Miniprotein binders against q56419. Designs and how they scored, part 97

Target 1, 326 residues: q56419
Amino acid sequence: MEGRTLEEVQEEVFKRHGVLVPKKELEDLAKALEEAGLLLTEKVEARLKEEEEKLKRERPMRLAGLSYPEGEREARAFLEAFRASYPGEGEEARVLLMPHLEPSRVPEVYGAALAALEKTPPPERIYLVGVAHRPLKEKAAALPVPFQTPFGPALPDLPALQALDALLPFELFNTPLAFREEHSLELPLFFLKGRFPEARVLPLLVARRSPELGEALKVVLRDFPGLLVLAVDLSHVGPRFGDTPLTRTLAEEARRRDLGFLERLAEGEPEAALAFLGANPTRIDGVEVVASLLPLLRERKGKVLAHRLDLEAPTLSAVGAGTLVL
Below, E stands for the ipSAE of ESMFold2; O stands for the ipSAE of OpenDDE; V2 stands for 0.75 times the mean of E and O plus 0.25 times the DockQ between their complexes.

## First folded at step 10 (miniprotein)

Design t12 (at its last look DockQ between E and O 0.02; V2 from the best seeds 0.00; counts 0 for: pae E 17.1 > 1.5, placed apart)
Fold by ESMFold2, look of step 10:
Formats: sequence, structure tokens, C-alpha cells
Structure t12 (fold): chain B 326 residues (1-326), chain A 107 residues (1-107)
Amino acid sequence: as target 1 above (326 residues)
Amino acid sequence: TEEERRFEELFIEAWELLFLGFESGNPEILRQAIELFKEALEIAKRTGDPEREAAVLARLAWAYYELGDKEEARKYAREALRIAEEKGILYVIWEAEELLFELERLG
């Protein structure tokens, strides 16, 4: 495939045709194509190395024209339409939980995030913590380069990133390619950069819970204050995610799990929120991020501003999204 | 609300039937899904929810496409596209445009 990951192909097929092809079927197809075309495999590997070298300098937009407009004027209007989708008022956030699901699927949830940002003094920097959808070499990673947006580049906070790297027992800058197609950073960043054009960014991904990351971030945030953003989705239910077909009962359970999780976080009780999920039977996406960041979430009370469990008609599945301020 | 709950119930049930109809190739299952989607469509119109309206229209278009009723498929895809373009619902725009392209290409 033309330098695309299987997840990106799956996402594009879903967007283009309304059909979610299971990742295993895509893996089988990719293996067959590689076996049939050795030279094609060598070109794919060379392309990936080229992309990795480019990512050491900057992270270009990948979703412009797909999830948001490419032009700055159109992008501004698009972002402002999302604020209008949420009729309520926000609250000041020191920590913001917001989704990374396709924005047009949950417009009022992104609108609630914008409402919170309206009440939030512009920070010097944003700690943007997403969920790795590609494997990382370590439990977490960062990419210390400008991320392009329609509103201009989001510049990295290099001193804060270096301080964070120095405190971790592993190399923080470990998997550049994981950032190439990572929508859990790109989609929230569109909204954050649009509202805070002068803020620097720490673009972080979590693959597996890392208590070390949370302890290190607590130290770094004392010396480099800023806005902490958890860019996570909530329940993932239905056949796309390995369940039986979506039923009313499964949807109600997912909604209950989402709201119970968010409400316990809003009480400043992140351990209780994780315990409430147990084995996480509805696959709430944010659990590894929350488990990593416990020291930053304890005792912070706040409010759930929005929630939606969004139905994926072609896949008979659903994904939950929410906005929480702490 | 009560109408929102009813919409969700209909949409989920209709989608279960649509998926089963796609996999089995059974046109009677597809027709039953269409009946439920049409009821959900009326609720979306009554509650003034253009995203729900556009999503249901797109599902109706795919159901009719699978049945081989190209004229109904085209009708619903065009209406889904009209609403989605007006409201900026990008995933529906993409789905409707692809379906219309397939219908013209001998889909």
C-alpha cells in the first residue's frame, strides 16, 4: 500500500465505502500482496524509512480535506461551527478530557471542549496525551517537532520535552512513525491550536499504562505549567470491536460505563474510576491514559460537560465520546 | 427524550437487520430493515436532527442498492448528500458520493 498503515486503510475504506473491513482480513491481504511482489515490499520499506526521516523534522497534516478543511479560512469556520453545536457554557479547565473520534460524528462533544477552552486562560503549553493506535517501542512516546495545522504550525515545547525525557527510564523519542497517521493527536490539536495559537505543545502517546510517565509529568508540570489534555475516546462496542451485534442492552451498558467513568473522574477519584470499569468490558479507550496519569488526576474535581455514544451504522457498532473538565 | 430513545431503538434494530441482510443476501430481511429505517427517518425529521436524518437516508440508500433498486438508492443517496453538505457532515458526504458513483458505473 502507498506508505499507509493497515489502520489507515481500514479507516479510509470505512470513510469511502461505509464498510469496516476487519484488521485480520487486511493483514491477510497485505501478506498475500507482499509475497506476490517482493520489489513492492522493498519500495514500501524504503518509503517508510523516508517518512520516518521527514517526521524527525515536522509532522504534516494527514486529515486535511478528510476530517477538517485544508484552508485556514474554511478551517476557522469549521471549528466555530463545532462551538455552535454545543449550546451550553464551559468551565475553566486545568485538565481537559476530550475525544479523538471523527469530529463530525460527535459535534457537540467537541463543541463542549471549545466551550471549556473559552473559559480557560491561554496556556504557555499544552500537554496533549493521545492513545497510540500503532505499536510503540516503549509504553509511551513523544515527537519533538512542529505539527502542521491549517492555523499554522504547533511548535513543540522542547525544554519541557527534554525535561520529561530525562525523568523517564526509557527513551521518550522512540517511535516517529507512530505519529505519522495518529488521529488521536491530530484531531484534538486542530481544535486546540485554533483556540490557543501561541501555545507550545507536548505531543504524547500512550500505548500501555506507564506509572513512570505520570510521576514524571507531575514533576515537569510544576516547572513548566500548562494545560493537560487527555485526548481519548470512551466505550467501543459492537462487531467492529469483537462483540456480538450491537443491541439496546449493550448500548445502555456502554453509556452507563462511560458516564460512570467520567463521573468518578469528575470527583477526583481516578482509581475509583478504573475500579468501576473492572475488566473494561466495553473497551473504554481512555483507561491506559488515565492509569498512566493518576498523580495528575487525584483530588481534581470538575464536571462532565458532554457525552455521546455514537452509532456506526455500517459496522453495527458504537463509540463513546465525552468532554470532562477538571 | 422518549423520541430519542425510540429513534435509537429503531436504528439499532434496523441496523441489525441490515447487517444480517447483507451477509445472508436475503431480500426480505433487507426490506424489514428498510421499514424500520423509514420509521426512524420520520422521527429524525420530527425532532429536527439533520445528522440522524442524513445517517438514516444513507443506510436506506445502501439497503436499496443491495436490493438492486437503483432508483430508490439514488434518491436516498442524493437526499443524504443534500443534508450532509448543508450541515457539513463529512462522513455522510463521502458515503453518498461513493454510492452515487457506483450506481453510475454499473454498480
Scores: ipSAE 0.000, ipTM 0.186, lowest interface PAE 17.1, mean pLDDT 84
Fold by OpenDDE base, look of step 10:
Structure t12 (fold): chain B 326 residues (1-326), chain A 107 residues (1-107)
Amino acid sequence: as target 1 above (326 residues)
Amino acid sequence: TEEERRFEELFIEAWELLFLGFESGNPEILRQAIELFKEALEIAKRTGDPEREAAVLARLAWAYYELGDKEEARKYAREALRIAEEKGILYVIWEAEELLFELERLG
């Protein structure tokens, strides 16, 4: 539709009509909605405006009590349980790839991330790069405000964020509403803040590959050293994602794609990892993040600590998750 | 009215939860969305607003579909379709038909 992505259309339909439409149905729905008129549009717009104003001050927890405990004591017990779910030892990470899938689905993968963090000296700052599941005005964005967690607020590194913005050909501080409910930042941040309570954070979202982001971050990391975290999931297969129900063949293909991607990253060959996926038929969501961060991933060798293709039995669908240290 | 305001609040929150549950893969979030939509549905019925009723029913159908409950999804989609056809609510007709088609395709 007029050069817009399906995600942009989905967001527009949401804003205009308060309706969430699966991407595959967006074209037909858009026509139907134009004919039906706008249900709750004014109220949706007013609410979004209010939320945008709040996001100028802080990003509140959205998933507390849903995906993780709200209380600090319970949250600490939660972290310990997840760590316990991974029987291995971690390795020191300079770059950590970890999931953003619902933690209860892949506990040992998050456990592996925690194991790696145990072997990692406390960073001064964490560059947390997530996936934008909502449209961004630009290819990437940041929200320079405190993110609430059960362990207290994750404070932004404003000097580092400003340095990054200065090196980008676009305004980094765009689309604050995209951060409001973005789980790809909130979920990994829970684990990161729990382990490194004093670290500043740079919460970044990638919607589309931005080579400029990787080059800019490479420069910024020299003056503002820290841990780079890629919060990305892997394959998305099955009916929820437009496939047939999960079969052995489909699962094997998903695992092959996931592991082949991670292994090439572990070898310090991120371009080879992207090339290996080709058209990305199993829908690895981390592709745009990795493609944006190539300068930071090249020649870095590491290890795959965990991988899981998690079956959602009610929908016969599956999502891949992995933990990689570099 | 206060009921209309409450309906709108519930509907918007439920919709946001539906999206978040879909994207995050957390079924509990979807269940919460369903609860809020059910409350909204009751309000819509009391106020006699068939458009709001049909819209909520369609969202409930999708929420149940995302949970993998095809039976409830089909039930709510059919009810949404019935009301929408009676009242000429085109967007809901489309949404319900598309979901029913998808449910048939997947078995």
Scores: ipSAE 0.446, ipTM 0.760, lowest interface PAE 1.2, mean pLDDT 88
ESMFold2 (binder alone), look of step 10: mean pLDDT 83; pTM 0.829

Design t13 (at its last look DockQ between E and O 0.60; V2 from the best seeds 0.00; counts 0 for: pae E 7.8 > 1.5)
Fold by OpenDDE base, look of step 10:
Structure t13 (fold): chain B 326 residues (1-326), chain A 107 residues (1-107)
Amino acid sequence: as target 1 above (326 residues)
Amino acid sequence: TEEERRFEELFIEAWELLYLGYESGNPEILRQAIELFKEALEIAKRTGDPEREAAVLAALALAYYELGDKEEARKYAREALRIAEEKGIEYVIWFAEELLFELERLG
């Protein structure tokens, strides 16, 4: 690091590693810390390059043994337990909004998603749209490789992915390293693959709102019908996210924002849902995804099956999660 | 050296886990990150690399902060700051000071 300013290091780290660190100020410093600690050696770059080359073949499990069981038998028991945590019945989904938060935090919300999937005829393909928690080179990206799961690999729908790429003004197959540890795809995919083992998948990430994505997907869905899944979380409030400790008032605001957002989506009014959030003071995670998929959400009526604002007691912070069918 | 290689491997993996634990909201992942950082810290101490030592200490402070353990976070941040000030490691100084400030703000 001899001769580089902290700012230069931060910019380089951000560009190279795309690691979003939590608090904006701490984020930049944490990135600098990471880079400095790693002494951004030729070795780190070589490792990243090797990992990128591996991602041309498959995306391995990252959260197996951490968030869900690695073994198939145990994984099936896991699915059953989560389904059991939701006492209600699901509805058939053409569009499913579900969380990507750590499953153990909101089991009944994932259970509601499973309940909906039980009422859904097996799709030929699943359009799985997650949130990019790392920077993308473009507004959205896809990884056209098998994703490993305890139930076997989730195979990509290459024809549908190619059709989508052809309709986008940017290269869809960008930033493969952003997929390496992206939990917003891996966690929902566990549940989806467990329920629909034969479905092909289109793993998509959204970093920034892309109206072009929604329009392109609308066209692609005509020739390549399937289930659309929005893997998004809702409000993020408390100290981990830059707020004061969770209070009754803050929790009520978060719930109001979450439910108001979901209810407007359930009414087939996604623009109204976005407008309702305004500046998004409670940091609803799924805003950019919903904003990208407006053409697919308009005029679709559905039902909110579950919602939870889950308290993380050690940090006095909370994250909202919901399940919506359309 | 083999120790330097091992340090780098641990440090990279620990940071990846720290990020993943933060983003996913799984505290167990954060705990695993902490264990890897602790192993990295031992290596840094043995090799006598104060910059690596200070960086790991700061990372540990952040990990504990994300777990909500303010006491341990402060402890490691102060230790990071001490070493960084002694050795003139500016980026760690800035990070540790900022984290300590945030910890004070949160009470």
Scores: ipSAE 0.620, ipTM 0.835, lowest interface PAE 0.9, mean pLDDT 90
Fold by ESMFold2, look of step 10:
Order: sequence, then structure tokens, then C-alpha cells
Structure t13 (fold): chain B 326 residues (1-326), chain A 107 residues (1-107)
Amino acid sequence: as target 1 above (326 residues)
Amino acid sequence: TEEERRFEELFIEAWELLYLGYESGNPEILRQAIELFKEALEIAKRTGDPEREAAVLAALALAYYELGDKEEARKYAREALRIAEEKGIEYVIWFAEELLFELERLG
């Protein structure tokens, strides 16, 4: 181990698996494999170091050929199919809330996002704010490198990212490896880059609510105007998320929480939206992002374009997804 | 050895795909993880490495459990348990028993 104890390395791996993935069996097997040396070998450490070096230059596609097509022509057809799955018209967005759930599960919700984007003047840059599924060293992070897409690289807005970093009480560029597998940026980015091929991106992750992030972004947006995108999912219910099996009652509650949250955001009342959730009994993962970005959401009215609580029959679970324009 | 290096590469990549498939909610990614685990299992069997064989069987059981395929999950968990009990691989015994208990709870 390069100057680190086994315990120190195990703790780093546990942060990636345990506290952000509330699945006992997954945590238990991962811990056992790490203790047996099958996951914490010198080879794993060397691989992670190599991947971190690559991420300092670019972020490769991880989901091409799995969640979306790898080829550009096929990817454009894919976008058109998703737009067609939403029969309505969008509205101009200055702030867009869209999901990061597997697109094939909620095609009309992504289609609604595309409908909103077609009504939105092309921005110079997109502030793409996702949810960290791996631990961050701070409350939030960014990765200032090109993100590869089938439509070409999504280039970072380096001046805006540097301005944001300068305003925060912590280093913004703090956890490159957390971006390696982060679908909450990659999946929305596919749709955003396909619609706005010239826009630069600020790829941001929130692990825990950060009031300082929201205040800093309010300042940065004045000098560097752009589209703010909250790439978040809504309710998470059922055994996959630590609940009992999905029932009609649980599904109805999840839908009520999702829609009540979105509707209060649409009234320009983000504090009321958070208060409506209370202890967040259906585990809406948009809460930490919304709580971070309050200064950017207050008094901004809009409309909920789509919502779906997507049922996972094999796992007796469900995930909510929505599209909101402000 | 070359066999050992190949097993480790497959197992690590399959494990990463398992987490990615779980987090993204994409069952095709989970199925791809399963295919890599099955390749790793072939190596563990060919080389006669019971700890690696049991560990891969446990990971396969978990992957099928995450897919909601209870029948395959039970099959691989029981196979992992059989080898682990014969060879005294305590962490696999514990994990396989916990997973089988969870599968019984779900019906």
C-alpha cells in the first residue's frame, strides 16, 4: 500500500459503497471482499491512480452502448424518439429540473425536458448540478475537463468554474474519481449536449446541502449567464431503498410527495417545498440540491411538465422522475 | 500468473459494473456485470481456486438479487455456500446465509 494503512484504504472504499448506497447486502459483500484482499489489492490502487490521472484531462463516456447509442447518427435519432414520447409543448426554462434515472424507464419525462429545451434560447453555458453517488471530500465538487458525448466533447467553462472556486470556502476541484461513474451528470448531459452543441458546461455535484454553493452560484451567474439544470430524481421507495415491498399506499404517498414538492418549487417557494417533505420519508434525492440552490430558486415561478413514478416490478420498488421549468 | 491477473481484472470490472447498474437503475448494466462474473467464474474453476470460485458465486448471487431474479440468486447463493462450507471460507458462508435469509423473507 503506497504509504496508507489497510484501514485507511478500506475507509476510502467504504465511503464509495456504504453511506451512499443503503443496501446491506452490497455493503456486506464489499467489506468482506476488501478484508480478504480481493478489492484492495495493489492492482486496484494502481488502477484507481491511473483513472484519476485520466480524469484530470477528460471524462470518457461510461454509458454509451448501455443507456444511449455510441454513434452520433444513432444518438440523434435517439433524441428525436425521446422528444416524440412527450406529446406536449415545452416552455422556456431559465432553470430546468430533469431526472438522471435510466432514460428508457421514463422516456416522456426526458422528452418533456427536450420540449423545454426547444423553447429555450441556446445558452452560452449550462450549470449542470447533479447528485454525488460517491463520496466527495467536500459538500460539493466540480470536474473542469471535457465530458465526452456522442455529439462531441462538452467543454468546461473554465473561467466560470474558476470564479466559482474562488468564492467557495473549500476547494471546488476536490474529488475527480467521484465523477468517473457519475450517471447524474452523464445521462442529462447527453440530452443537453445534443440540443445545445455549442454550450459549455459547469459539471457540478452536491453530496450534502451547501448554502455557500448557492450564494456563490448566484454571484457567478450574474457575470456568466447560463441555463441552470438540476439533474435530480424524486422519490425512492421499496426494498431496493431499504423499505418494505411497494404497496399501493406507498406508491400513492410517493406520488403525492413528488408532485407536492415540484408544485411548490413551481410557485417559487423552495423553502415550502422542502418543508412539505419534512423528514423526506420517500427519499427524494433532489432535496440536497434544492437546499443548496435556494437563492437561485426563490420567487422563480414555472410549471411542472411531466412526472412519473416508475415501478420496478422485479425489485418491488419505484423511483420518481419529473420535469420542471422555472 | 496470467490467469490470476485475468481473474482480478474481470472481477474488479464486473464489480464496478454491478455498482453502476445498481446506481443508475439500468438492468442491462447488471446483466453485463453478470457476464463478466461468469467469465471470472470459468477462470476460478479452471485454476481450482475455491476461494475465488466462492467469491464470484456470491457476487453472482448478489447481482441476480439486484435484478430481482430470485431463482438465479438462490441458485448461486447455495452454490457459493456449499463450496464455502466445504473449504471454511467464513465470509462467503456468512454472506450467502444472509442473502438466502433475505430471499426467503421476500418469498
Scores: ipSAE 0.233, ipTM 0.659, lowest interface PAE 4.0, mean pLDDT 87
ESMFold2 (binder alone), look of step 10: mean pLDDT 87; pTM 0.876
ESMFold2, look of step 11: ipSAE 0.012; ipTM 0.453
ESMFold2 (binder alone), look of step 11: mean pLDDT 87; pTM 0.883
OpenDDE base, look of step 11: ipSAE 0.610; ipTM 0.832

Design t14 (at its last look DockQ between E and O 0.06; V2 from the best seeds 0.00; counts 0 for: pae E 9.2 > 1.5, SAP 77.948 > 70, placed apart)
Fold by ESMFold2, look of step 10:
Structure t14 (fold): chain B 326 residues (1-326), chain A 107 residues (1-107)
Amino acid sequence: as target 1 above (326 residues)
Amino acid sequence: TEEERRFEELFIEAWELLFLGYESGNPEILRQAIELFKEALEIAKRTGDPEREALVLMILALAYYELGDKEEARKYAREALRIAEEKGILYVIWEAEELLFELERLG
């Protein structure tokens, strides 16, 4: 109901369809819509307030039994199966880029992330930076509560989160509901918590690039060292994203853009990686996160461990995913 | 016409049941309303009335959303949106986009 009154809707219906609908039926329709909209809007608002209050205490698993097993023993076996999907060795990561795409679609890409974690000393905390799929009130947000996993709760690092909040020109804890269904945190967290059960987490979302976030995180990471994780996907191409059906040429371009982006990041050149994408014609998902975190990515050299452009057959579309260690 | 008057009678009766079911929190009453709206939908299709068809589809989506049946809610909202976009039925477009946004959030 935000932005338009019911009276404005009623007037538009009359103007657009008044000639084709008897006046009495138009009036009855408008009244029925008003009553339905009011009742359902109040119910939705009450439900959202209830969910928001729950999120002030904890963030429950939403994808257990859908994307990963709910039971701990089965979840550990699941992790090992994903590791086995990547036959290579990892490297120690100070910064890890990994996907948030459905794990079954890109098993070797998550496996590569697990390989990197094998080489990484257990951190005291993980800065988990995902992509907001729902609007935030600010450019970025955090939710300072336990996130449930099959391996137990991932506890928030409250001192580090408070330090970060204090350095930003906006309230960091600003949009709890945006975290309710946010898979860009939940899917990577499953893998991270499984490998680092004692690590605390800073669950962060970026909606729009924020240079202030990157500068603040550079300060916080100095005082609260940990693993920085960019939980981002790469190219999005095909009809679901506004393109023609996926062709070999479009797929080749998407792969070239994904790999060129990752390779420039691996050379410690995040500005060059962004410049390489230009207007971002294949809609690489990670650009706002990378643009926010430039101070943390400059001069960090590393390696691309895996990449896949995965086909969504029902939509004739594809999404790219990769694993990068810095 | 006779079928157009039958649609109106069904719609009014279904609407009363929907309101009562929503107010009482009784899912059986909501399901009864849904069955009557489905009958009204068939009449709207048969009479070739895209505004009535899109409206009833949208109401079905909202009713299934209230029941917690997200799969059916998405299905009806998408069909309502398809018709509303093709025919320029702005109030249905708005409602369908809002519900689909909410359903994607709920996941």
Scores: ipSAE 0.008, ipTM 0.224, lowest interface PAE 9.2, mean pLDDT 84
Fold by OpenDDE base, look of step 10:
Structure t14 (fold): chain B 326 residues (1-326), chain A 107 residues (1-107)
Amino acid sequence: as target 1 above (326 residues)
Amino acid sequence: TEEERRFEELFIEAWELLFLGYESGNPEILRQAIELFKEALEIAKRTGDPEREALVLMILALAYYELGDKEEARKYAREALRIAEEKGILYVIWEAEELLFELERLG
């Protein structure tokens, strides 16, 4: 693996062993997985084939009992507690930007999202756009199957998904295995399904900026109106992400970038928001999603409801999270 | 063998949890991954597979590093290095040395 980029290693490992490798600072783990893949290839391949066949029917919960309760009663209590953690009132959302970070880390940010949903008329469908933390075959993907939640299955809007696929220059229904454990969809979907049990869902992942996605969605939204949800986190700083331990200066820079990004989005200037980040030195993960959805974000004014830079004390690292309504 | 099958099952599940815990930012998931890797480690020891043993030790070191437990990370990295040096597992030697160096740099 010497001389190769992490991305190249990930692609190679995936191609050779069928195993999806972590991104970012997990290069060493990726290398270890390559070695493990040589030892475990047959079992990995068999398991992945089985999982892929299951994903033709439904996407099961992966984080139930880990990040949220599995039982419906407990799940409802969980929602109420998160809502209670945000002391303010929400605003009606046509576009909602919310986190996909572990909910317990930023409860009030999820609470703000719930507050916004309280002021939002129940949509017929939700366009849920997450971040692909695993490689996709295309720039974006969708999984047109029910997603399990404690509140029952989130059913796909097949007509809208088909309309979207027809407008894209690539096959939208690609890389089903990337959805299997994708928390950027599962976590926000918990809150969305809990609030809007009857809404259909379009679960979408973005791996790389796709202007075509935004243009296609703009057309689809005319015939298939619904709530657009961007499930994205903000800055990732500290040792877990290749930086020095969190300092006041580093935290201030992360907050500045997070808030500067969100504020420009709130003013309806998504291109300015992207330009403000430049090379994105604090690693805002939502950049590729926003860059893909520019046509839907332009000229939409809104409000930042919440922001938090959450310290992970054991690693002296921090992750930014925010809630924005448009 | 049954033990080899069990090792593979544990390893795959643990790896998936490790990834999920890292990306989601949930340390409890990382802890669960670690427990499964520890079970896998014991199997590797019993079966006398030093390559699998060294690999799992290295993964455990990295997992503890991701949890911010530098002491355990260092412990497992050193053990990985020891076995890898004894058996000539060059890849693990390199990874363990790199991690130990980083741990030293970070204090």
Scores: ipSAE 0.464, ipTM 0.776, lowest interface PAE 1.2, mean pLDDT 89
ESMFold2 (binder alone), look of step 10: mean pLDDT 85; pTM 0.843

Design t15 (at its last look DockQ between E and O 0.38; V2 from the best seeds 0.00; counts 0 for: pae E 15.0 > 1.5, other shape alone 4.113 > 2.5, SAP 75.37 > 70)
Fold by ESMFold2, look of step 10:
Structure t15 (fold): chain B 326 residues (1-326), chain A 107 residues (1-107)
Amino acid sequence: as target 1 above (326 residues)
Amino acid sequence: TEEERRFEELFIEAWELLFLGYESGNPEILRQAIELFKEALEIAKRTGDPEREAAVLARLALAYYELGDKEEARKYAREALRIAEEKGIKYVIWEAIMLAFELDRLG
């Protein structure tokens, strides 16, 4: 298999499968594999279609027993362990920035979010804005169904979601399958539902910045007040993300970018936070979400409660995570 | 029939875990996927099914590749290709060729 050209691959596929695959299609498939690192099969695709139809009714837990316990009693103890990982006190949040990275990798960062929620009056609803890790048909999307958690279903705020959909120049409910595996909603939701069991949720994903989303949310929040949560990670550096192996210099730059971004958000200056990142050389995950939500972030001052740049030793890579209250 | 259903359940679940592990940045999920693929591999070997065996070997190679264990990844990928070539299994050749592109590009 060593050193084959795409033409040689095309010929071998034709000889063995009777199918001539154009070189362009092979290049596109290879690039998709390189970015995702996965291979799809007919049976996996069929199962994904089945799951898409189920997603029209509910979004089941995908990470129970893997990232958090499935049972409610164990899940409660899990939350308390994370809270204990952050020894400080929180502050009341109208806007909360928290990570979606695997919780065991950044326990004190999730603990800081829990500390903030302790100081926050229970909201009627939570605007949970994550980062789409799969393509959306539009710049942003929502899934207006219950999301299952160990604490019971997180019910959608249908009136607020419908109001938001009506204000956008695109259909908001556009890509159900993108939510199936989306940990950027599921992991933060576990913590949010555990602390606010009666709150309804607007589960939102951003793929590309949408100024229209922020303007529409500003209108919707007047009539449907609630907690805004930006469920985003920060820098992504190292070979897993297309860089050279992690060095001290790269790690220091990533920390500087993370903290500079968070501090400027904490000053109520989201445009300055984006400008500080420039071309975003450390791939801060939250840029598209912040850029979408500018009208909701301007002039909101707050505090960075926690930050960690977490090392992935096997891949010589790192991911940043933080907790910010506004 | 029952062993075939068990294999299919393991394979699909492991494949979903492989994707979740990569996307979430959680290597323990990748290791869980490997455990399920290894169980599926035993079923494929016991039932003498070279298509299932090669398919699982290709997925094990991908899982180890994502863990950063390129030596194990290459070994499993080559075994999958060997079986697929000897048995004329077209689908596994396609997947193994795509994985080999990734391994060669990075090496």
Scores: ipSAE 0.000, ipTM 0.258, lowest interface PAE 15.0, mean pLDDT 82
Fold by OpenDDE base, look of step 10:
Structure t15 (fold): chain B 326 residues (1-326), chain A 107 residues (1-107)
Amino acid sequence: as target 1 above (326 residues)
Amino acid sequence: TEEERRFEELFIEAWELLFLGYESGNPEILRQAIELFKEALEIAKRTGDPEREAAVLARLALAYYELGDKEEARKYAREALRIAEEKGIKYVIWEAIMLAFELDRLG
């Protein structure tokens, strides 16, 4: 209930379930929940503690067999198919913006990312910055352990991670459980590891804009050069996200905001890109990441390689995805 | 008991999948969550635990809603409500609601 009124809860229940729950009943339910506790919460917490201990050693694949193949051979075929879905040629990237949406929804956008990676010399390390879809204790976090992939483990760059931590005003190595199922890292990492098997990785999550992160990374990148990857989605519109069903007008607005954002980034004007979104009414996912990385994005010119607003027909909702090189 | 342990394992895994499917936008993950919840539901029915039964039903309702199947979502929600009312389990509905809100807040 933090941040929502009982009326909003009532409305949501009605919308979802077609049941109007009286306010008094909701109050009684809230009280009962507080008293009973989430009966399954204690066991969930115990399980989470166990998973947290495992995360001290490695981050296992969560989406293998779901979003991408588990087997290496099949995974390579998967990469090839995605690359084939983009008919164009890529450009060398120093900074790559790519999606973290379910790959099957936007194959050509991931294909464009692969095309860019083909033109990119193998980096020593990849700074992979994703979006935290779970709360973090700090504005940003890192997990300094191997991430499992079908191509073998993506090994962390511990010296670079330590250098970054030393420059931040907060503990970088926080909230390990936020990484356990974070698809904004896992999905991009599949493609990155497949293309650059020897690259070390710095898996980073951003929950809230951190100017300190961008400044610290700018310093770290001087001593520890590498590819910067922003794993971000764009607009989120439709009923799943609190809007009306997708209409032509809503889709056009989403596309306009997505492309306007990407184009301004491509011009080396990240502040203008953020300003263009204003209150971000179409809920562009990557805003906090871009806002955190401004020092690394300024004055870098590049190119938008791909964009898609993908319709999820069952929910009449859509998510924007794009690939940008700088 | 072994059945209770199995129920909890299924329930936790299904819940994690439900969240992951919601966030990633992969409907197959949601379908897997549904299958695990259905297995959990059968256990709850066999063990005669209406609280667990209602909790699973509420989460099934949410899963189907996220898949865009409002008809099935309503079906499971109504069944959850029925059990909750019959057995005086007030918190189950609220848990599902709170979960839905949390998902909406994080999504």
Scores: ipSAE 0.361, ipTM 0.692, lowest interface PAE 1.4, mean pLDDT 86
ESMFold2 (binder alone), look of step 10: mean pLDDT 77; pTM 0.767

